Miniprotein binders against SET domain-containing protein 9 (SETD9). Designs and how they scored, part 25

Target 1, 299 residues: SET domain-containing protein 9 (SETD9), of Homo sapiens (Human) (q8ne22)
Amino acid sequence: MPGRLLRGLWQRWRRYKYRFVPWIALNLSHNPRTLRYVPEESKDKVISDEDVLGTLLKVFQALFLNDFNKQSEILSMLPESVKSKYQDLLAVEHQGVKLLENRHQQQSTFKPEEILYKTLGFSVAQATSSLISAGKGVFVTKGLVPKGAVVSMYPGTVYQKYEPIFFQSIGNPFIFRCLDGVLIDGNDKGISKVVYRSCNGRDRLGPLKMSDSTWLTSEIHNPLAVGQYVNNCSNDRAANVCYQEFDVPAVFPIELKQYLPNIAYSYDKQSPLRCVVLVALRDINQGEELFSNYYTIVS
Short names: E, the ipSAE of ESMFold2; O, the ipSAE of OpenDDE; V2, 0.75 times the mean of E and O plus 0.25 times the DockQ between their complexes.

## First folded at step 13 (miniprotein)

Design H1 (from F7 with Y39W K45T; at its last look DockQ between E and O 0.59; V2 from the best seeds 0.66)
Fold by ESMFold2, look of step 13:
Structure H1 (fold): chain B 299 residues (1-299), chain A 84 residues (1-84)
Amino acid sequence: as target 1 above (299 residues)
Amino acid sequence: SKVRVTIEGSDPLKIREIIDRAIEIAEELGGEVYIEIRWSGDRWTVKITVEGLSEEDAKRLAEEIRKIAEELGVKVEVKIKPEK
């Protein structure tokens, strides 16, 4: 009747299917070029939290100003000192735009990828990976990435160590495990997508979006939010980025939270929001694909 | 019309199948899907809300969800409500 040996092989196949997520972590431990023991969280950081924060604020402010004509409802909720800051920044920017318009050249807004380039001197985007039989990857599309630059962010729903993650985690290669057991589900499909969108809607304060949901779409507003597609290093592809954990500080500007590609699964706002950035381990040239050492951080 | 689904059970694989199918159908019909998943110590409780459906499509979605839940032996409550 039932194929007992076939059923046993099917159960082995199911167990094999679930090993991809743990196998990624174990495989990184056997890659000697990028492997090192990281026993303390401070040794896990390549750049300071101040440098991460400064970069994110610079990029997010530029994205906000680029879309300023559509931010009026948000601006009405901000203190006058904050509104005045953006009005002053726009006045400087408008001076340059007026000069271009006098030459009959019109530019209203830039694409997010161009804003990234104008702000950081480089841009990144997903494309077909250079690895044979691989899917998507992330490439430096323009400019040069200097060593120590924040080059990308790992998007997704954030689960605290003791929060149960539903069985969307089975067969899900986009689960990122932080050193302290915090999980980030960066899958942009299925249950994972719907969970993120539901949390995003839950946390909205009127017109104020408390996270970026556009990384789930074909039109990304935060061009850094492609980190879930950065492939792991191998003997044939040395790592050129590493992951660095970053807790969003209380001083983070509320109007810029709309660009954070992470959201806490629980509505309990007791702990800071965890983000993960990707940091360049060396200068990375235009056209290079990004590869990470998922398990180990190199100083 | 708005469809509200409550799924309760201890077998996460069966619940996952219902959720996956619900999302698939709702997206084919052009509905917006929202989900809340909670663990109570011995059971999962899943609440799915689908907005932006016609009355006909809401009834179809409800029927498909009840059908797969019955096939899997999973408790499901499905309500159809007008949107405000």
Scores: ipSAE 0.614, ipTM 0.890, lowest interface PAE 1.3, mean pLDDT 79
Fold by OpenDDE base, look of step 13:
Structure H1 (fold): chain B 299 residues (1-299), chain A 84 residues (1-84)
Amino acid sequence: as target 1 above (299 residues)
Amino acid sequence: SKVRVTIEGSDPLKIREIIDRAIEIAEELGGEVYIEIRWSGDRWTVKITVEGLSEEDAKRLAEEIRKIAEELGVKVEVKIKPEK
């Protein structure tokens, strides 16, 4: 019996062309540029975990400061040393702005995409892909993405290798597979959306959100949380980004966890939260679409 | 009103169809949907909770889910609770 269900799932997965490991494996013969050969032992990290962490902290701190007036409940739960740190950062930012803004009304809050641009020198957004058959894509909307920059995050529910993803996997083109067999369900619809929201609600500590759920909506708080829409490279469209696995350290600031677009399916506190970031392989100009390589471990 | 659906069965394709339709109807009614999925070794137990519905919409959702489950031959329990 299990072999017929697997065949039915596989036949349904054949319809979801662009994002699945099985589709990549089936199209490897037709699209050799989609393969990046990774030796089994090589942590083929393009940038260090420290560089990933530094980028995420920089962006999330800037998002938190931009919404600081809305963070009063969260701030009330933080140690005084952490509150003072953010007050000092805000005071420095306002001193820098007051030196420039002798003229225009202080927009009290920027859009998340504007914060991304101010922080990293670029912004990204989802739009209609240049590949007609792909539907949505991700573009550099403003600025220049330098080589080695974190350009996006793959959002979604994180499943360990043995966790049941059976229902969520049926007809779902947004399951990312890590090298170790961890799965990330980046689908923003149906059962996958509901599972993510359920896990998000479970892990919430009063005003403290332990993950971002806004990537499931039109009102995205983390503008990097669009990586599930990055299309795979083709013969005609070389990859300009790659996926990189990142385990969120236990010391990650609790007030900034609200911007993490990932949540563990299980409540098992022992495993680090796996994220997947997209890293620029080259400089990427404004208006370019992001195209990823898919990793295949060559055994 | 809060709707709680409990789906029990061994046919995952039929269970998935009930889940998908329940989510669709609940979202159309403006409800907040939550799910819990469990495997007991021999069968699936899926608990769907829909919050934020009117009493009328909760009744509608409950009836539609019962019909779908009957058509598919899947055991479901649907309970409506007043939101406090």
Scores: ipSAE 0.759, ipTM 0.927, lowest interface PAE 0.6, mean pLDDT 85
ESMFold2 (binder alone), look of step 13: mean pLDDT 79; pTM 0.747

Design H2 (from F7 with L13W; at its last look DockQ between E and O 0.68; V2 from the best seeds 0.00; counts 0 for: pae E 2.6 > 1.5)
Fold by ESMFold2, look of step 13:
Structure H2 (fold): chain B 299 residues (1-299), chain A 84 residues (1-84)
Amino acid sequence: as target 1 above (299 residues)
Amino acid sequence: SKVRVTIEGSDPWKIREIIDRAIEIAEELGGEVYIEIRYSGDRWKVKITVEGLSEEDAKRLAEEIRKIAEELGVKVEVKIKPEK
């Protein structure tokens, strides 16, 4: 009777998923049903996967070079051709030319936020939201964000469709649902934090980190990994970013995986790692707060 | 010292309460927490590992976890091991 047992197990797992996953809903004033509303333009990709990949590689490479003094164990495991690549890139970035200040940097030459600014022309950070009682938000702290720029990443543990999400989804506002049913748990506290850290340790290969766990701390190494704190748009706050799904290609440089703020819950090599980026819908000025294209009706 | 906790049961709400308390105490004591959660056959199996505790703090954590598990009627196994 494996067919009947498998059907019962599938039905039970599907019901548990729906019982534990918070339903984040947009209530339209003229609709009696609670409904999640996603604008049509947010369902389509604003920029190509090639553009997303190019941006991430550019930023991650810059972060790696900035922290080069602490990468020796990782470098020892890489082919000489890759090691030589970074040595050549570091030589081009001569100390006197690339340093914002010529000495007294304590851990790295620059802070990660400075590297983001030097690489993309802007920086973002979390701070108290401009919305009353919204808690944290994400702001453009320096520079100008051009339309179409990758401005942030949504961190967290990635659950494939039908994978059991514990019961960490109860009371968890940081569950992001992808269009195909993939879930990302972006909560940086409690059981969500511990699950991510455990998966990160599970997948680590000696000195090679297969994901970024620093977004769980006060000193993040990937400054893009603050997307879980981007608030939804409302009638009083128009969206200026949208979510865009991105599957990490198999050929992604292994030494740069340490900056990916996502990790798969299952040790399953059949599915590519899902990431979610936030992409600017318009030019965003310094000092502006980011608001995502998930629409919310506020009273 | 390292503390290892294995929790088995069918009620995810009770298991979550134990997990939440274990994380709270472990963080208070300065330990690092790792967790593995599996679900099959209508049962949850959870393994929690807490590293970086003194022997005294490891015994406190183990006692608190056994206490709340007994209160909730949930089967747990708690082991304390030295670290290398």
Scores: ipSAE 0.399, ipTM 0.811, lowest interface PAE 2.6, mean pLDDT 78
Fold by OpenDDE base, look of step 13:
Structure H2 (fold): chain B 299 residues (1-299), chain A 84 residues (1-84)
Amino acid sequence: as target 1 above (299 residues)
Amino acid sequence: SKVRVTIEGSDPWKIREIIDRAIEIAEELGGEVYIEIRYSGDRWKVKITVEGLSEEDAKRLAEEIRKIAEELGVKVEVKIKPEK
């Protein structure tokens, strides 16, 4: 019966209204492509949590190895087994390069986007959206994104459904809502930026950063941390990515937490850190803009 | 110099306006801004801390925040501390 579907949509709409810029609100009735149907029993996952974790570990390990000379303080705090692992990985990487390049080039650190490309076969960056009204968008800048790849992360402060986000929510188009009612404030400006930095400073253990704050700047260390600028799909622009929730496991390498673009609003959380990744729904070519389906309808 | 602003009130809109303007002025002065937000029963308590300011800029920020708070009728406490 059409009336129950409309009520479910409207209740879900009321739930997601903080993420919707008013123009998305107006276009919903006209934009059936913005809706993803997920069965109630279906985990709203396109890929496994293991595949998400494997991708994040692969990228963050490559970023860490690329900046290894800047990681001396962090390395000093790590167990010898972990130090030796990274030294061995560097030795293997340098043996591969020394076979190709003459002795004299100082190992120039690559840009994070170049590390992403070398690691995943593609890179992504923020640019002006092809949608004139959207302002910023996210593009595949190099390579091919295969279907099922993690293509971005939604950065920001993570709020449980009972935590006060009142001030941060006013006029904020960058509040992501998870299915369970967890909220992620991906705004890189004003109060939201300051809240994120405050939480990041709180959770820092000397040289060990427990989250990435560089997504708040022009000099991003995690090139995936641009998912807040992925525009919603339209009738003219079909979704090529979807959102997937990912809880960071407790065993996540402490030296790699510096690349997690998320932080919990409260310190005393027994809850795992919620991340949101964007997953490719199809192969995405170089030069394509990323478009998400914002509405998962649990049927 | 370090500026510490404590905002207390029940009107969240006026508190938000003070927060936004305090952040804006502090960032324009090149200060590093931190915030703590608490809700206690019927009242908000917000602590803004700005670090990395000159003594002059800290005084300026403090006066501007006091003025904004007075205009809005919101109770604020502004303290300047030397950076150690």
Scores: ipSAE 0.767, ipTM 0.929, lowest interface PAE 0.6, mean pLDDT 85
ESMFold2 (binder alone), look of step 13: mean pLDDT 80; pTM 0.764

Design H3 (from F7 with L13F Y39W K45T; at its last look DockQ between E and O 0.55; V2 from the best seeds 0.00; counts 0 for: pae E 2.0 > 1.5)
Fold by ESMFold2, look of step 13:
Structure H3 (fold): chain B 299 residues (1-299), chain A 84 residues (1-84)
Amino acid sequence: as target 1 above (299 residues)
Amino acid sequence: SKVRVTIEGSDPFKIREIIDRAIEIAEELGGEVYIEIRWSGDRWTVKITVEGLSEEDAKRLAEEIRKIAEELGVKVEVKIKPEK
């Protein structure tokens, strides 16, 4: 009855306090950037933008090919330069249907997390955090994450410096602040969810999605897009990942943009899309929870 | 039926309460919700679109939104349109 409802609300409050920086609190603070402690070496990039791009392209291409039956239908809407990359695979798809008729065992499309494992040698997923009252966390579920690997992405709607973030910042513990003042709203509920979906629909090119909206659902197509649930380090939990900002280059393949878990709030084709990846600070073993190198303000 | 809500005002907390309630009701009714938010220098303009509702559910949503807007003293325009 009433006690169960109050207990549920109280637990949600306890979960949010370790990553909670509300927009209202930032307006009352002397400087919003003083609410987080970022070590000087953590402000530097651990790996190059080229390495980040290469990793994302490798993973996104593997996800695209794994889903090729569905993707082949929309390829007719793409330029010939894009379609020609996949002509051999279109021929193999037709032969694959014929081979199934010849009594070969059917092989289902692999799950996205399995594709991640096959591509990078590890997989991650969200689960109940090892921290009491922290709610969700992110764990290495398979394999070993080598130092310097891109292990996750921080999803959400991207706001430039001068864009007002409403409304969305009220009571929102999932606002990520980039060093240059760009904000990413990683909340997968309420108004934040609706804003992201609205921008996703706005930027869509016919049947082609220009960003990934599945991180808002129970069936995530990009398994890296769980970074909003990575908890901050604490005295009891040393950091094993850091955040690294990455601007998506203009040459990014259009057919792979559907896996980017970020979208700009304003329709502005002049600015590169900001993404944030999480990069391993050391080797991370199977079963370990990820903790970022930002400190929680609790005093 | 499609419901369109236009909210205009300067108090973001009151507007946010209307938005949150609209999303809650629309999702309970099985509607799909879209939102656009603009700032014009002195006022917020919020446009909410809810699609996939029956005419009865669309009227119910519109009535609930008008009720909370009146309680908060916020002017809203609510229109119900057939889906094309």
Scores: ipSAE 0.481, ipTM 0.847, lowest interface PAE 2.0, mean pLDDT 78
Fold by OpenDDE base, look of step 13:
Structure H3 (fold): chain B 299 residues (1-299), chain A 84 residues (1-84)
Amino acid sequence: as target 1 above (299 residues)
Amino acid sequence: SKVRVTIEGSDPFKIREIIDRAIEIAEELGGEVYIEIRWSGDRWTVKITVEGLSEEDAKRLAEEIRKIAEELGVKVEVKIKPEK
């Protein structure tokens, strides 16, 4: 008897193992031309890992500086060299603004989306998709996304191939599969939300958050952490973004880890933290919806 | 008050249903939900912890989870602890 249940579970798990597997199966029949064959050896990276890292550090540093007054507890745990670096960066930013505005600078903390716009020249947000059947989508809300820009991050709990995602996978359309078979559960509801929060709480070092959990809420601190709502391309809507895997380097600034929208399911951190970013395939104008190509078939 | 639910079983669909309903009720009561999932090779052990509940809401959650588990024929242990 157990072998039939396991086969039924495995067949159901195979049906939900890929985000939008039903949609992949439907659209494979309609648009074979959107299939990217990625050879197993070709990390078909659109941009370098260095460019991804540089973008994330630039955005997260700007978010940290914008909320600097709320970072006092974190700052107290940092080396003096790191504190001085942020104080110097703030002093330069305030000198630049004082030259432009003779007005009483109330330290107006900007919204995370405004920081994204000031830092990258664009902002993104979730809204109702132009595809009625898709529910939520992600749009360029302000500015121009240049080709090759990191435009979003796929948030969620990161599972290695051997880790039990069984419960989380049932009926979950937000599981992303990496080429190497690492899975990311980007579901912001139910068991998936609770698993992420549990891992986040486990890995927290006093005031130091080792991941962002605000993507599970309405008060998003990392405005890039909406990549789970990017819809797949269709015949009528060509892909303007792709997914790219990014392993967070061990040297990633500890004070900026609070903005990483990913966390490992396991505490045993032998593997680097896998992130998935979305990269623009072309220039994307203000008001455009982001559409990904999910059809990376590993041949 | 803190509620600790331990679910044990081999039927993952029944366990998932208890998890989903326990999360739903706990979130409706304004509780903070945490979960630990373990596989022992033959059975699942799921530990749900709900924090931030009143004593009354903790009792309600505990009773509702027991009822759901009984209806599904799943072994659950529900403990209420005062938050210190």
Scores: ipSAE 0.764, ipTM 0.928, lowest interface PAE 0.6, mean pLDDT 85
ESMFold2 (binder alone), look of step 13: mean pLDDT 80; pTM 0.751

Design H4 (from F7 with A22V V33I; at its last look DockQ between E and O 0.55; V2 from the best seeds 0.00; counts 0 for: pae E 1.8 > 1.5)
Fold by OpenDDE base, look of step 13:
Order: structure tokens, then C-alpha cells, then sequence
Structure H4 (fold): chain B 299 residues (1-299), chain A 84 residues (1-84)
């Protein structure tokens, strides 16, 4: 009976109300802090695309170097110039550490969160939200997030305006809508998980993963890939982050694409891969929960 | 063993319900699930593939899917294939 599906949807909607576009739209009048005003002439970017790219490359290169011994198959497919670049970077890192530690460094691979902390000066993780009704949230677990830092990525399957998301959208709290109407399904469960995995499998080139699928698991390789769990701000909780759209450039290193938590729904790659990052609006201390400003209103 | 499900129909709510149940059972069986969704004219065509199953679990999944499809009045084709 359609009424049971609707009631089940409604109950799910209550649990994830802080992430639901329809709920936010219905509560905009009650939560004016959820709105960001952007001048029509201003690109709604807090930081440049170059700064986003630079941050992602810095983090993903550090993740790749940390797991370098597991990257042998990928390395075999890379040009010699790229292999040599990573070997040189490892040699510099190991020289820096050998000067500090006379100890037999077992090549201790760090956890992805530890690499994030070493690279950016902070780490983030999902935990139980301070908003009990929101379920999960994202916290700064270590260090200080400076204003203007990329603090997270919104993972998921990327849909163009014309692409069918109908089944995936039913009762899904994790659909992000870009300004241009591109949609990102950040749901890590059910049909959305299966769709993402299917696209990931389709686009894989032997050992070369063209996207991260580990955000669908407990073993996250990209520690930024938790942005779907960032709750929206409220009257009681001011936003400390905002969403920013980022198109992955065609020149993005192929060996680092394995860390991109996004994949296009369509195989027809005429469009750049859309990512959404979360950018800090202020300095964010250790232990703070991330709260997004979701709605940009062009004034 | 590999299970291939093809769902065809015009009622998207019933199709979604079958998809959700197939995913649930396949996850419980520890199968690797893949999906392809297509819309053609007036009907949806969904292909689900579940891989990494025992022959027994593949038979069980296939029977449960047929039962669900009958209960919902949705046309499904279920094929079991040996994994090569």
C-alpha cells in the first residue's frame, strides 16, 4: 500500500531532517542562519579552484606515499617520470625521518586520519552528532582547522540534470543539489551504494581505480570522504563550513583518482567530474562538530 | 555462482521495492551486488547481478526473488549462472 511507503519515508525523513533539502526548504523561514547570501556577480566560491585542487593533490599524494608499497601494480602502469617523482618524494620523507629517529623504522603505514593530520594540521571523522535527532555528525578529531581549509568532501554518484535518479531519490536524505542542478547521491546504503559500486566497477582500468569506493565501508581510504554526514546549521548551531563545487580537471593525476569519492553516473564523460568540498568559514577547534550552510541564495 | 535478475515494469514503486529486497537478501548472503537502471519509453528495465554466491545461496536468492516478484505482481527474469 502506497501509504506505508510514504509513512516509512516520513519516519526516515524525521531522522535525517537536518540533511533533507525538502525539510530545509520547508524550514527556511524558521532557520534564517541556513541561508547564505551571495552577490550575483560573485562566484559562490570561498576559496579558488586552484586552492581546492592544491589541497586535494597534497592530501592524495600523502595517502599514496603512505600506501606506496601497496601501489606496485598502479606504479607499473605509470610513466617513468611519475614513478621517479614518487620515489624521490619517498626518499626525501625517509631522509627527514632518519635524521630524527635512529630506530629501525619498520615502514609503519599510518592511518588515513593520521596522514590527514600530518598533511593539513587537522583530522575529521564521523561520530554521533550533538544533535541527537540528526544521528551521525562530523567532528574535528585532532588539530585546528584554519578558515578557508578544505575540511571534507561530499562523496557519491554524480548525476547530470537529465540523468535518471528517480529510484535512488526515494527516501534518500543524502542527495546534494548543486547550483547548476547537478545532483550527488551520498547515500552509503541500499540502491545508492549498489549504484556507486556499479559505476566504480565500470570505470576501473585493471589496478587503476577511477574513484574511491571505501567511503561505503568502515575502512575509509580518503578521510575527507565524510561530508554527507555534516549536519546543516540551525538557529542554535551556526555554520562553520559551507559547500563549494569543484570540477576535477582533466589533468588530474590518474594514480590519485583512486581517492576521489565521486563518480559520474553516466559513462559518457563529456562533463568534468563534479565534486563538492566543505570549506571552513572560520577557524574550527578540536572537538567541534561541523555545521554547514546549505542554501546559497543569489541576491 | 552468479544470479542475474531482470526487472521490467511501469510501476516504479513496486520496482523499487523489489530492488530494495533483492539488495537486502544479497547483502545477507554476502554477495557482491551490481545494478543497471534503464528507462525505455514507458517502462523501467533494471538489471541486478549478484556475484560471489554459493550454488545453494544462488538458488535460495533466485527463489526468494521469484516469490517477491509474484507477491508484487512484477515481471522478473531470474537466471543463475556458474561463475567461471
Amino acid sequence: as target 1 above (299 residues)
Amino acid sequence: SKVRVTIEGSDPLKIREIIDRVIEIAEELGGEIYIEIRYSGDRWKVKITVEGLSEEDAKRLAEEIRKIAEELGVKVEVKIKPEK
Scores: ipSAE 0.732, ipTM 0.919, lowest interface PAE 0.7, mean pLDDT 85
Fold by ESMFold2, look of step 13:
Parts: structure tokens; sequence; C-alpha cells
Structure H4 (fold): chain B 299 residues (1-299), chain A 84 residues (1-84)
């Protein structure tokens, strides 16, 4: 039974490899070990699921209010209590804009990266990597990223173990593997792009967008959705972020789902949508490039 | 006009070549592309829908798909339908 033994051995090595690789890499260099915070209720997680959720809700609400004039169809489908909340928040915002109108009328609607900065105190964006031959990377463009901040999201179509991942994986360096075998295809080109768009169209409920498809374009609406371009650490570049898995809770506001850069391949399952965030392992200064291991923290 | 393509087979490289060509042509023509990929019984079944094409562009796409499928020996079904 050599096929069965080899399969078992490969699975053991895969699990061992992902658990062990950060420890081996840190011990083989003169750089200080990058320590991770492990909350007792979330063993190897740097921050709690509650903190991830709170950050995403804060950013997505700010993005929604910034684009409020284009949300009328969505608002017509929401409960009056939710619609009243946003109308009250908008009234406060318009009052502030009115006070500044005499000096700067050009910023009635901010770019998503500016909303990120106003909300979290920093911005990130993709640009040519500082690593030779690495292609694109992700940089802190404004502000300071504090340790434990959510700095990015890994976009893409989410596959369960029983779902076909074809041949989308052929020549595809943007496949992220979660600890439980869930896969995320973060490729924004070719067949991967078409698959994501197909799932997005399938799940749309009239004006309600159940996921963000703009990460596939040149004009992204969720500025966090650049995680597929974060490069792996190396001997010369210590990791400053890590990947952390997050399942979207059932109570997630429906009007904010338009900013989630992930969508499940299979519609017929009621499994929670898996997202992956990138979390800062230390304070990260303006101008720094983000680096992480291709490895998830055990939840 | 709407073009529906069904591809079946066990050779993922040949099927991928057809899919990539369909995507390339449909994007050139400005069509909206939808795809579903299923795998069972060691076979792949791929359904592609391209919408928003003129009647002449739909015929061009269908002809190109049939041509490459015949060249590769891959079974395809191609149908052109009105969107109405």
Amino acid sequence: as target 1 above (299 residues)
Amino acid sequence: SKVRVTIEGSDPLKIREIIDRVIEIAEELGGEIYIEIRYSGDRWKVKITVEGLSEEDAKRLAEEIRKIAEELGVKVEVKIKPEK
C-alpha cells in the first residue's frame, strides 16, 4: 500500500512544515525572533475575532457613508432602524462638510485609501516590491500601523475541501491554504477572475452586493483587499505581519457585505464565509513594505 | 445574443486551453462571462455563458470555440440564444 503511506506521510509533512517553518526560519538568522501574541481563548491568534470584526465594521461603515449618495437602492431594502442610523450619521457628516465648504469643496467624496487613513490612522497600497524579482508588494503609504492592527485582507474565491479547484491552481501562485484545508484563490486575472465574478453575480440579491468584486479592477473600493500581493519574508526581510483566519458571523450587517473581498464557490452550503486578514506583528512605519510567512496562525 | 458553451472531458490542460481562449475572445468582444466548473467521476464539466454580444460577435465566438475544440479533440456544445 505505497500510495496510502505516501499520502499519509505527505499530509504529516504538510502540517509539520506549516507549524515548524516560522520557528526554523527565525532560528536560522541573526534577526530577533518575530513573536506572536496568543490569546488564551484564541490559542495562536494575535488578536481576537471580536477585534477583527470590530475593525472591519468600523472601516466598512466609513466606506459606506463616504459613498452614501450611491447607496439609495440598498437603503430602500434595509429596516427603517438601520436606514435612520445612517441618515443620522450622514447628517452629522454633512454638517461638518458645510462648515468647511468655504475653504475646500473638492473633497465631498474621499478616495477609499483616504477613508482608511481617517479611520485607522494609516493607509496601505500595492507598488513595485523592494525585493528584486518579487514583482508587486504592499507598502504603508501614510501613517503608522500599530502592533495588532488589521492591515489587509486576502481576497478571492473560497473553496471547501469537497469543491473542485481545477485546474485554477495550475500555474497559480495566489492560492492560500487555511489550516482546515479551505483554499482561497486570490488571483485577479484569467479564469480566477471569471470564477469570482460568476459567484458574485450568482449571489447578488437585486441591488444587494454580497461581496466586493472591485479588487479585480484598477479602482478598488475596499483598500484592505491587497493581501495577495504581500510578499513572504526572507533572511533579509523579517516578517512584520501574519495571516489570521476569520469566519464572518451571521450577524454581519448585510449592507456592508459589499466590501468583503471573498465569496464562497458553492452557494448551496450554509458554512460561514471564510476570510483571512493580515495582522501587524509590530509597529510598522510609513514607507515600510509588508512581509509575512505563507502560513496561517492556528486558531 | 448569448453564447452557452458546455465542455466535458478528463484532460484538464486541454479544457483549460479552451477556457482561456474563450475568456480572451469574449473580453476582446466586450462580453460578460460567467463560468461554472464541476468535477465528478474523474471528469470535468464546464459551463460558460457569454452575454451582451451582437449576433455577429456571438457567431464569431461560437466558430472560434468549435475550431479549437475540434483541433484539441475535446467535446464541446455551443449554442447561440437570444437574450430577450
Scores: ipSAE 0.528, ipTM 0.864, lowest interface PAE 1.8, mean pLDDT 79
ESMFold2 (binder alone), look of step 13: mean pLDDT 81; pTM 0.764

